# VH-VL binders against StAR-related lipid transfer protein 5 (STARD5): the designs that were tried, part 5

Target 1, 213 residues: StAR-related lipid transfer protein 5 (STARD5), of Bos taurus (Bovine) (a1a4m6)
Amino acid sequence: MDLATAAQVSEAVAEKMLQYRRDKSGWKICREGNGVSVSWRPSVEFPGNLYKGEGIVNGTPEQVWDCVKPLAGTLRAQWDENVNSFEIIESLTDTLLFSRTTTPSAVMKLISPRDFVDLILVRTYEDGTISSNAANVEHPSCPPNPAYVRGFNHPCGCFCEPLPGEPNKTSLVTFFQTDLSGYLPQSVVDSFFPRSMAGFYANLEKAVKKFFG

## First folded at step 1 (VH-VL)

Design s06 (framework fv_sibeprenlimab)
Fold by ESMFold2-Fast, scan of step 1:
Structure s06 (fold): chain C 213 residues (1-213), chain A 119 residues (1-119), chain B 111 residues (1-111)
Amino acid sequence: as target 1 above (213 residues)
Amino acid sequence: QVQLVQSGAEVKKPGASVKVSCKASGYTFTSYGIHWVRQATGQGLEWMGWINPNSGGTNYAQKFQGRVTMTADKSISTVYMELSSLRSEDTAVYFCARSYDYEGAFDIWGQGTLVTVSS
Amino acid sequence: EIVMTQSPATLSVSPGERATLSCRASQSVDSYGNSFLHWYQQKPGQAPRLLIYGASTRATGIPARFSGSGSRTEFTLTISSLQSEDFAVYYCQQYNNWPFTFGGGTKVEIK
C-alpha cells in the first residue's frame, strides 16, 4: 500500500472513530463499576459487536497516552496483560504506520494467541485530545503465521481527552471492534470483551501511578 | 487425506485412570481445535471438552471437571484425553473430533476407542 | 446449558421417500446472524459424519438430497428421496454456548 492510499484509508478510519465517539444512540451498558463503564452495540462493519469503554484516569493526557499507545518500545506491553508485543512493520510517517500486535492466550487459555496486522494513525486534536485509529490490513511482510490465530480489528482505538480545569486527569474512551476468528463459541466472545476492557482500565490506573507518580 | 487415528480398546478396573490418544495427520495440527465426545452403548453423544493444540488451552464440561485432562504433543501431532477415578458408568466409546473454523463443526472424527470399566 | 430435543425418536420410511427430522433448542443458538447448529449422521459401529453445518450449509461430499433449514431454536434436516445408505441415526448439535450439547438423536429406519 503506498502513502497516499494508506493516508486515505486511515483518514476514513479516524472519521469513523469520531462518529463512534460523538454518537450517543444505541449503546447498551454491559458492565459498570469502579468508575468505568463498558457499553456495546451491534457493529455495522462485521457480524459482531462494537464495544466502548469510558473512564477517568488519574494522569495527564500525555502520561495516559504514553501508557496506552499501541506502539513498539512503549510502556503498554509492560503492563497490559492482553498484549505480548507490538512490532512496527513499516513507518510511512511519524504518525502513520503498519503494526503487528501479538496477544497471549486468554480466558484460562481457551482463547489462543492471536496476531493482528493493522494500519495505525495517531491524531492530535485542537483541544489537546490524542487518539489512536486502527483497522486491519494485509501486508506482504506479515502473512498468516501458523503459531498464531490471525485476528482482525475493525475500526478501533482510543481518545485521551483532557478535562477542562483538571490537568492531572484524563477522560479515556476506548473502542474495541475485534473479530477474534478461530473456533470460539459466541458466549466466550461475549463475556471476554467486557471483562477485558474493565481489567484494562484497572491495570492502566496502576500503571500510570507506577511510571509517573 | 485428513485423518484422526485413536489408540486401541482399554479394559480398566473401577478407580483406575485411562489415557486415550488421538493422532492427527494430513493437516496443520495447530490450526484446528480437538474435541472429545463419548457415547455409552446404545446412547447418544456427550461432549466432554476440547483442547486448542496451538496454545494448550482447554475447556471441560462441568460433569468431567476434576477428572479429565486433555493435553497435546506438537512434536507427534497427538492429543491425549485422560479420565481418572473410573466408574462403571464411564464405559463408552470415546471419540476425538476436529472442529472446523469459527463455526465449530466437527468435520473429521477419530474411529473411536472403547473403554470398558469392570471388575 | 442448552437442551437439544430431537423428534421423532424413530422415523420409519421407505427408500425413495422424504424424511423430515426436527431439532429444538431450549434457547437461541444464533449469534451475529449465524446459527451454530450442526447435523451429524452415525451408522452402527462407525464414528459420526458431518452432514450440515451452520444450519443450512452442506459439508463437502454430502449429497444434494440432504438439506438443512431453521434459525434461533427450531431446525429441520430434510432427506429427499432416501437411499439405502441413509438409514442411520441423526444428531443435531449446538456450538453457540458452553457446554456444547447434542440432541438425543433420530433413528431413520427402513419401513
Scores: ipSAE 0.000, ipTM 0.446, lowest interface PAE 16.2, mean pLDDT 86

Design s07 (framework fv_sibeprenlimab)
Fold by ESMFold2-Fast, scan of step 1:
Structure s07 (fold): chain C 213 residues (1-213), chain A 121 residues (1-121), chain B 111 residues (1-111)
Amino acid sequence: as target 1 above (213 residues)
Amino acid sequence: QVQLVQSGAEVKKPGASVKVSCKASGYTFTDYYIHWVRQATGQGLEWMGWINPNSGGTNYAQKFQGRVTMTADKSISTVYMELSSLRSEDTAVYFCARGKTYSYGPYFDYWGQGTLVTVSS
Amino acid sequence: EIVMTQSPATLSVSPGERATLSCRASQSVSSYGSSNLAWYQQKPGQAPRLLIYGASTRATGIPARFSGSGSRTEFTLTISSLQSEDFAVYYCQQYNNWPLTFGGGTKVEIK
């Protein structure tokens, strides 16, 4: 994919992420606890759900971003139990790149390992918010691999937002919109994402304390 | 349908504390944040902060940090706003209001009727 | 913090006339592709009532004579044919940045 095409695709993904962030309608809460809420609504991108996680993390925006950023130097794979590996395949700019993420087996090995190939754009906003904006793509260096079930991320990512007046706290709003592929019972899929998103926030809180406390 | 009902008027001496309640009904209490906004006689509206009734998480305007405390009791769908070290300039009507987001600010679709707090010697 | 300035402080209008109220922000209140600006109506002894959000979206149950417009730092609330029930104080509010801030209000009074 050339730079111009990648820039066009990634900008469209970033605009969808802004729409998800702005649109407060249609969200159904499916899990709440420890300052974190997980809500969902039917996806318009694929036959599945769009999940939204909201939580305040005890750490500066810079500390939180270092744990979640999809860029060189990320701490993501060191703490995130949903990520076995994260690899930057190609960087088109400092903020536009292709990545490959692998996930471990999950739910008593009922969900076999997946890999995901994504185009990612990082955006910074005037209020200091930094967002990651990702969606699936094909890349010649990452053809389907029989050791993994190829999954597909539809527009997904996060908004890492400062809280004015609380410099040691960060609002993190995360969107998951994942087609796991394969032949999984729908009940397994529907229970997996709310649990994984809640776990993500709990593990992130511990990671910020471990790396920066 | 949706209602926010506040406690009655209070008269306090300078240096005292006041605790105002806001009881929610007609919606899922934990789905919305409650904000507090005050209005001095003949003055405009001033935002004080918010509370997430589900988590107990709060965010206060810098002007009120150290003096304001917001709490929620899920068992009775009630939010409280306590303001300490009262001064005469704290004389105002205090409103609770419902909002939907905690990252950047909401607008307020439902408001309590207001609680007049008078601080005088 | 973002300072919201409303003008005029008082607007005298006859019933049936058009009222135009201005709200100016000290910096842009548009981000995430939205204009994060709301308008409220307040009558004496009552709580504020939401009229408009997102600069131009009318809240449920609000009459069509109320309309909002604007972007960035300049916003307008228009009441196309003022009814007797519309004499009130109107406040704009930005919800783009913390802390949330309100304008000083415009009092619409009978001429």
Scores: ipSAE 0.005, ipTM 0.441, lowest interface PAE 14.4, mean pLDDT 86

Design s08 (from s07 with heavy chain D31G R98T G99E K100Y T101V Y102D S103T Y104A G105M P106V Y107P, light chain L100Y; framework fv_sibeprenlimab)
Fold by ESMFold2-Fast, scan of step 1:
Structure s08 (fold): chain C 213 residues (1-213), chain A 121 residues (1-121), chain B 111 residues (1-111)
Amino acid sequence: as target 1 above (213 residues)
Amino acid sequence: QVQLVQSGAEVKKPGASVKVSCKASGYTFTGYYIHWVRQATGQGLEWMGWINPNSGGTNYAQKFQGRVTMTADKSISTVYMELSSLRSEDTAVYFCATEYVDTAMVPFDYWGQGTLVTVSS
Amino acid sequence: EIVMTQSPATLSVSPGERATLSCRASQSVSSYGSSNLAWYQQKPGQAPRLLIYGASTRATGIPARFSGSGSRTEFTLTISSLQSEDFAVYYCQQYNNWPYTFGGGTKVEIK
């Protein structure tokens, strides 16, 4: 995929992410506690669900972004139990790149390790919000690997939003829209993401304190 | 001491509504989900749904969608479960129970004493 | 919905004997290495009492004679030396998926 096509695709993904963030309708709360809520709604992108996580994290937007950005060589893989690695396949610009992510086995190995090939766009908005905007793509440098089940992210990512008057706090909104592929009962998938997202926020709080506090 | 105290037994006619209360004490009311579980005489336990008293957020079992409403009044640490369009098969003991909500999941660690609802013509 | 099946429906034992109760789930009730399965004791006219959660973790105040084991879909509750107060109905429950579901119960009665 050339730069112009990648830019067009990533811009469309970023617009969908803003729509998810703005749209208050259809969300069903599936888990809540410790200042974190997880909601879902049926996806219009694939036969599955779109999950939304919301919580306030004790750290500046820049500190939180450094912990959550889905990029190789960053803090994310060091603390996030849902990720084994990030690999940059190709950088088109400073904010637009192709990435491969690998995940560990889960649910007592019922969910085998997955890999994901994504086009990722990083956006900074006028209000200081930093976002990641990702969706699956095919890349000739990343053929299927039999050690992994190839999964597919539909528009997904996060918003690290500053809180006016509270510079040491960040509103973190995450969207997960993942086709895990393979032969998994939908009920297993439906229980996996709410628990994963709640755990993600708790582990993130500890990571920000460890690396910046 | 953690305690959940429920309202007393009710007798209702088919088609009526019943509203059962569950008053919490001895812990941080807004730190826990409250679930509702019912049990027909001589039968097993059936999950109905939960409410987060802090947010008012709810999740109901599909079987009860459209007939059940769960609400919370934080000022008196009380949650309510209202079931409408009652049928004879709704005759059961209704329990409230707590679930601690964080990354460690501990289900139904405290229960109310139960409220018998009898639906008869 | 996940279907929970308990066996036997009734278990007749004498005081001091071991009781072993089985619970089977129609699909895995484990997430992230944790088995989301609980056991409850219920006596007539009373609310259920949590005994075990996470398949094997004893709840606060529960005597050591109660132990849980198992993973994925097959679980066991063991009462190692049955006391007079242990004659009751026991329910297993999965809390991995909504709706939460319970087994049909095993009644432990005196022989």
Scores: ipSAE 0.000, ipTM 0.435, lowest interface PAE 16.3, mean pLDDT 85

Design s09 (from s07, 13 letters changed; framework fv_sibeprenlimab)
Fold by ESMFold2-Fast, scan of step 1:
Structure s09 (fold): chain C 213 residues (1-213), chain A 121 residues (1-121), chain B 111 residues (1-111)
Amino acid sequence: as target 1 above (213 residues)
Amino acid sequence: QVQLVQSGAEVKKPGASVKVSCKASGYTFTSYYIHWVRQATGQGLEWMGWINPNSGGTNYAQKFQGRVTMTADKSISTVYMELSSLRSEDTAVYFCARDSPYEFGYGMDVWGQGTLVTVSS
Amino acid sequence: EIVMTQSPATLSVSPGERATLSCRASQSVSSDYGSNLAWYQQKPGQAPRLLIYGASTRATGIPARFSGSGSRTEFTLTISSLQSEDFAVYYCQQYNNWPLTFGGGTKVEIK
C-alpha cells in the first residue's frame, strides 16, 4: 500500500472513530463496575459487535497514552495481559505505520493465539486528546502464520482525553471491534470482550501508578 | 413481578403528534434497553427504535428518523415514545419491550400490553 | 436493511402434530459469536412472547417442545407435539444489524 492510499484509508478510519466517540445513541451497557462502563452495539463493518469502554484513569493524558499506545518498544506489552507483542512492520510517517500484534491463548485455551496486522494512525487534537486509530490490512511481510489464527480489527483504538480542572486525570474511551476468526462457541466470545475490557482498565490503573506514581 | 405497562388508546387527526408511555416495574429500570415496535392491523411487527434509560441514548430506524423521539424519566421508571406528523398509515398498536443485557443474551423478553393509536380525519 | 422472509404464510395442523416453520434472511445474520436470530409467538390481541434467541436457545419458561435451529441465512422453528395453546402467529427477528427487522409471520392454525 503506498503512502497516499494508506493516508486515505487511515483518515477514513479516524473519521469513523470520531463518529463512534460522538454518537451517544445506540449503545447497550453490558458491564458496569469499579468506575468503568462497557457497552456494545452491532457492528456495521462485520457480523459481530463494536464494544466501547469508558473510565477515568488517575494519570495525565500523556502518562495514560504512554501506557496504552499500541506500539512496539512501549510500556503496553509489559502490563497488558491481552497482548504478547507489538512489532512495527513499516513506518510511513511519524504517526502512520503498519503493525503486527500477537495475543496469547485465552479462556482455558478455547481462544487460540491470534495475530493482527493493522494500519495505525496516531492523532493529537487541539484540546490535548491523543487517539489511536487502527484497522486491519494485508502486508506482504506478514502472511498468515500457522502458529496463529489471523484475526481482523475493524476500526478500533482509543481516546485519551484531558479532564478540564483535573490535570492528573484522564478520560479513556476505548473501542474494540474485533473479528477473532476461527470457530468459537458463541458463549465464549460473548463473555470475552466485556470481561477483557473491564480487566484492561483495572490493570491500566495499576500500570500508570507503577510507571509514573 | 417484571412488567411494562403502557398508556391507553389514542385517537389523533392527521398532522398531530402522539406520546405513548411505558412504565417499568419489578426490575432495575436503568439496566435494560427499551425498544418500540409497532404493528398495523393484520400486519407484521415493525421495529422503530430503542432507548437506553440510563444514558438517554437512542437509536431510531431510518424510516422514523426526524418524526420519532424517545425519552426516559428515571424518577418514575417510565419511557416515552412521541411520533409527530401523524398519517393514516401510522394507525397501529405500539409496543414497548425490554431487551436483556448483552451478558444475559439478546431478544425482547418482556413486552408492554400495547397501545392502539388511531389516526383518522 | 436485512429482509426476513418466513414460510409458509399459513400452516394448518392438528394437536399432537409437528409444526416446522422457516425463516430466511437476505444476508447472513451469523458470526463466530453465533446467530443473532430470535423467534416470537403472538396470539390475537396480545403482545409477542419471546421463545428463542441466538437461533437455538430457549427463553426462560419456554417448553422443550419448542426448538430452534439454523445458521447464516436459513433458520427453522420446530414445535413438537403441538398443544392447543400453540396456535398463534410466529415471527422471526434478526438483531445482527440495525435496524432490527422481523419476518412477515407464519400463522399456525387448527385444522
Scores: ipSAE 0.000, ipTM 0.435, lowest interface PAE 17.1, mean pLDDT 85

Design s10 (framework fv_sibeprenlimab)
Fold by ESMFold2-Fast, scan of step 1:
Structure s10 (fold): chain C 213 residues (1-213), chain A 120 residues (1-120), chain B 111 residues (1-111)
Amino acid sequence: as target 1 above (213 residues)
Amino acid sequence: QVQLVQSGAEVKKPGASVKVSCKASGYTFTGYYIHWVRQATGQGLEWMGWINPNSGGTNYAQKFQGRVTMTADKSISTVYMELSSLRSEDTAVYFCARLYGDYTTWFDPWGQGTLVTVSS
Amino acid sequence: EIVMTQSPATLSVSPGERATLSCRASQSVSSTYYSNLAWYQQKPGQAPRLLIYGASTRATGIPARFSGSGSRTEFTLTISSLQSEDFAVYYCQQYNNWPLTFGGGTKVEIK
């Protein structure tokens, strides 16, 4: 995919992410506690759910972004238990790249290791918000690998938003829209994402303190 | 053979608009984005923006936002770049260029260039 | 935007000699594995011609005497055993960040 085609695809994904962020109706809360809420709604992209996580993290937007950005050379894989590795396949620009993510087995090994190949766009907005915007793509360098179940991310990512009057705090809104593929009991899938998202926020809070506190 | 052929030189008055054409041949017109790059006399290359001939989508450099419009006509495999409110500083050779290929961001081929002169 | 600075502005060399051209980016244009940098040759009255992309990969049909090297912010184009047709202006271009930006050019002229 050339840069111009990748830019067009990624801009469409970013627009969907803004729509998810702006739409306040239709969300069903499935987990709430410790200053974090996780809600969901049926996905229009695939037969599954779109999950939204919301929480305030004690750190500047730049510190929080350094911990959550889904890139190979960053802090994310060091603290995020839901990720085993990030690999940059190809960088089209500093803010537009193809990436491969691997995840460990989960739920007493009922969920086998997955890999995901995504096109990722990083965007900075005028209010200082930094976002990641990703969706699955095929890349010649990363065909399906028998050691992993290939999963598919539908438009997903996050917004690291400054809080007015509180420069050392960040509003982090995350969207997960993942087809884990394979044959999994629906009850396992339905319990996995809310738990994983709540754990993500708790572990992120500790990571920001560890790396910047 | 793959080629981009541009319209001829233009002389314009300050405040006028100019519309430069770039006709593609030898490849699938809708398969590649076209970028526009200009070069003032004795100066370097300056990127202006791109157009996707398939969708009509565009992206413009901030410096030209509000003055530039890029369009495509699929029926004649031609893209256009229109620059309004011309000033003497807009005197330059304007090039169209195609992306080299899949998974690329560098340019080959280029059009031959169109000299636009804005008289004082 | 990333500012690309080329040096020298003019390089005077004799045929058969080596020419070394520098390109510096104000910010890294490379990841660990990839450098998003291209080089073009332009002769008077002509459009630019692609020489090198990915900092070091020669485009199809480009002679082996042209070589590129470097990473992150420092890049070099080398022309070994300069031929008469190599006297031209050379531009580097980064494609790591939008907007795309070019260097100011290095003119290679006869000594």
Scores: ipSAE 0.000, ipTM 0.412, lowest interface PAE 15.8, mean pLDDT 84

Design t02 (framework fv_tocilizumab)
Fold by ESMFold2-Fast, scan of step 1:
Structure t02 (fold): chain C 213 residues (1-213), chain A 120 residues (1-120), chain B 107 residues (1-107)
Amino acid sequence: as target 1 above (213 residues)
Amino acid sequence: QVQLQESGPGLVRPSQTLSLTCTVSGYSISSDYYWSWVRQPPGRGLEWIGYIYHSGSTTYNPSLKSRVTMLRDTSKNQFSLRLSSVTAADTAVYYCAREGYSSSWYFDYWGQGSLVTVSS
Amino acid sequence: DIQMTQSPSSLSASVGDRVTITCRASQDISNYLNWYQQKPGKAPKLLIYDASNLETGVPSRFSGSGSGTDFTFTISSLQPEDIATYYCQQYDNLPYTFGQGTKVEIK
């Protein structure tokens, strides 16, 4: 995919992410605790669910972003249980790139390792919000590999939002919309994401404290 | 395949500076991970000295902080340890190690260790 | 600093025996504890991370348990190649600290 096409596709993904963020209705809470809420709604993109995580993290938006950005050579793989690696396939610009992510086995090895090939756009907004905006794409350098089950991310990512008057706190809103593919019982899929998102926030809070004081 | 290898003088005189280099192959030190030094006096346990993050930021064990400096040389894919004002108590095998993988903070790759003796 | 105390300092056991080592933290470290094996003349090797997770490639006879301040490492059936010193390590807070080590020998 050329730069113009990638830019157009990524802009459309970013607009969907903003719509998810703006929409306050239609969300069903599936987990709450420790200042974190996980909610879901049926996906329009595929036969599955869109999950939303919300929580306040003790760290600046820049510090939180450094922990959560889904890029190679960053802190995310160090603390995130759901990720094994990030690999940059091709950088089109400083903020637009093709990436391959691998995930470990999960749920007592019932979910085998997956890989994901995504187009990722990083956005900064006038209010200081930093966001990642990703969706699956095909890339000639990364055809399906029998060592992994190819999964597909539908529009997904996060918003690291500053809190007015609270410079050392960040509102982190995450959206996961993942087709794990393969043959998985629906009950396993339905229990996996709420648990993984709650764990993500708990581990992130500890990671920000470790890496930034 | 990631490999770490320590190098530097095996004998240092009291009051001088101990200097060691860790050469990393199979992975770029500027890409990710924390890169650490851990020492072990003969017949005793392990003591963490400090780490340097892939960005160049350092954190040192408070017990050694006034004497420790860690640097990286990204062109050579190396990171180094300097420990000043050494005494016989600094005689130890010095290991370099990589920290972190996935959601856990642990040392997954270690150098073979380099014995440094502090003696006149 | 968090102090890590291992017990016993050394033990001798027969091949096939169950070996248990304990590690106590001076304060609550949740499950942020790793176990390493060190054979004579060698660098330490990770066996268990986050108190109970077995590292890839490590034999299933090794296991860990515990949370908070009290942790246990077990070898269910001691093998000759398991002769080593074992160390616990906390990573809840900097500086990282290790237990003093437990030397495991064959009778």
Scores: ipSAE 0.000, ipTM 0.426, lowest interface PAE 17.2, mean pLDDT 86

Design t03 (framework fv_tocilizumab)
Fold by ESMFold2-Fast, scan of step 1:
Structure t03 (fold): chain C 213 residues (1-213), chain A 120 residues (1-120), chain B 107 residues (1-107)
Amino acid sequence: as target 1 above (213 residues)
Amino acid sequence: QVQLQESGPGLVRPSQTLSLTCTVSGYSITSGYYWSWVRQPPGRGLEWIGYIYYSGTTTYNPSLKSRVTMLRDTSKNQFSLRLSSVTAADTAVYYCARVDWGSYEAFDIWGQGSLVTVSS
Amino acid sequence: DIQMTQSPSSLSASVGDRVTITCRASQSISTYLNWYQQKPGKAPKLLIYAASTLQSGVPSRFSGSGSGTDFTFTISSLQPEDIATYYCQQSYDTPYTFGQGTKVEIK
């Protein structure tokens, strides 16, 4: 995929992310606790669910972004139990790149390791919000690898939003929209994501304190 | 140090509503955690009743959901349990407890327990 | 609901003995299993969370292991103050459910 096509695709993904963030209707709360709310709704992109996490994290937007950005060579893989690695396949610009992510086995090895190939766009907005905007793509350098089950991220990512009057706090809104592929009972998938998303926020809180406290 | 303390009548008549209050000290109930009730009939095991989130949203055990209400009094830093239409089967020690979502939803702090007997 | 089954229901052992209690879940719960100690007339006390993580202030003679459906709780060297009933609890999904308890007594 050339730069112009990748820019158009990533712009469309970023617009869908803004739409998910703006839409207040249709969300069903599946989990709340310790400052975090996890909600879901049926996905229009695939036969599965779109999950939304919302919470306040004790760290500046830059500190939180440094922990959550889904990029190789950063802090994310060091603390996030749902990720083994990030690999940059190809950088088109300083904010637009192709990435491969690998995940460990999960739910007592019932979910085998997955890999994901995504086009990722990083956006910074006028209010200081930093966002990641990602969706699956095919890349000739990363065909399916038999050591992994190829999964597919539909529009996903996060918004690290400043809180007016509280510079050491960040509103983190996260969207997970993942097709895990393979043979998995739907009940396993439906129980996995709410738990993983809530755990993500708890582990992130600890990571920000560890790396920046 | 965070402490939880149950209070309320120790005797309730059949068909009435059981009402208990948990007073929390050392931490604001609106600042985090799940705030829960667990009961234990004499000589038997533990049964989770439900929790109220720091936000006010509740989740109840489906086996009790039609009879259970949990409420917060944020001015007194308390949360309460109401269990309607009680019978002798509801005789139990009632504990309030804190659930630490970040520690795999473990019940990390418990009140001392309050025995409620359902009898005429 | 996820059903938790403990074994044995009771045991009697001597001071210094290794005591093992098992807990089985009716479905996979990953490592979302916690262990509690309850002494007569007292509230339960958290000993272990996430199957194997020792709660702060709990003696190192207590340990846990396992994942999925099968879990083990061990007291490496039983002490007189360990006379209690021990409960496992799954936190993988609500409603939270507890095992029926294992009563530990010293001979």
Scores: ipSAE 0.005, ipTM 0.443, lowest interface PAE 15.0, mean pLDDT 87

Design t04 (framework fv_tocilizumab)
Fold by ESMFold2-Fast, scan of step 1:
Structure t04 (fold): chain C 213 residues (1-213), chain A 119 residues (1-119), chain B 107 residues (1-107)
Amino acid sequence: as target 1 above (213 residues)
Amino acid sequence: QVQLQESGPGLVRPSQTLSLTCTVSGYSISSGYAWSWVRQPPGRGLEWIGYISYSGSTTYNPSLKSRVTMLRDTSKNQFSLRLSSVTAADTAVYYCARHEYGDYAFDYWGQGSLVTVSS
Amino acid sequence: DIQMTQSPSSLSASVGDRVTITCRASQGISNYLNWYQQKPGKAPKLLIYAASSLQSGVPSRFSGSGSGTDFTFTISSLQPEDIATYYCQQYYSYPLTFGQGTKVEIK
């Protein structure tokens, strides 16, 4: 994919992410505890759900972003139990890149390992918020691999938001919109994402403390 | 705090349908987890009947599958058990309980409701 | 279905004793085993999940170990409030199945 096409696609994804963040309607809370809230609504992108996680992380926006960012040299794969590996395939700019992610088996091995190929855009907003904006794409260097079930991320990512007056805290809003593919019952998928998203926040909290505290 | 409470008739005639409701407070049943029924005949061990997930999908114990139906009423935050064609062998304390997928540990239970099948 | 067999079916021990209960699965279940305590007239209470993980709020005298087909549940120092029937439960495959229970009484 050339730069112009990649820029067009990634900007459309980023606009959808902003709409998800702004739209307060239709969210159903599916898990709440330990300062983390997980909500969902039916996806308009595919026959599945869009999940939203919200929580305060005890770390500066820079520290939290360093743990979650999908960039070369990231700490993400070292702490994120939802990820086995995180590979940068190609960087078009310092904020626009192609990535391949692999995931472990999950839910009593009912969900076999997946791989995901995404185009990712990093955006910084005037208020100091940093966002990751991703969606699935085909890349000639990463055709389907029989060792993995190819999954598809629909617009997904996060917003690392500063908290005025609390420089050592970050509001993290995360969106998961994943087609796991591979003939899984919807009930298995519906139980997996709320637990995985809550676990993501708990593990991130520990990672920020381990690497920066 | 999450709480589960069973309700329904304590006496059912043979060949009729046993019907129980579990009322959940402190957590929305449509938000997560799986919501199960487990029974215990007097003086005996535990038998898992089945679950209904937060999305409404059901999985039943094959030994009971032909007689079991589970439903949810998300507006009342309740899920229910219907067991058809009952016999004296279905006399038991019936518990509702929840568990997560992947862990399947029953972390919250109702107090149990004794159902006697007798003419 | 996976059959779960507990041993012994009942035991009597003194306060302060180490109590051990065994659970055997009819096939390999990895670490996919939970332990519950049930007091007379009460619902079961989760004590141990995933063979060896202590449930939040449960006293540290309770522990579990094992993998595959053979599992052990231990009370390191039996207390009067521990009088109960204890059940193992597998979650490796459906249907979920329980052991027949081990009744623990104090001498």
Scores: ipSAE 0.000, ipTM 0.422, lowest interface PAE 19.6, mean pLDDT 86

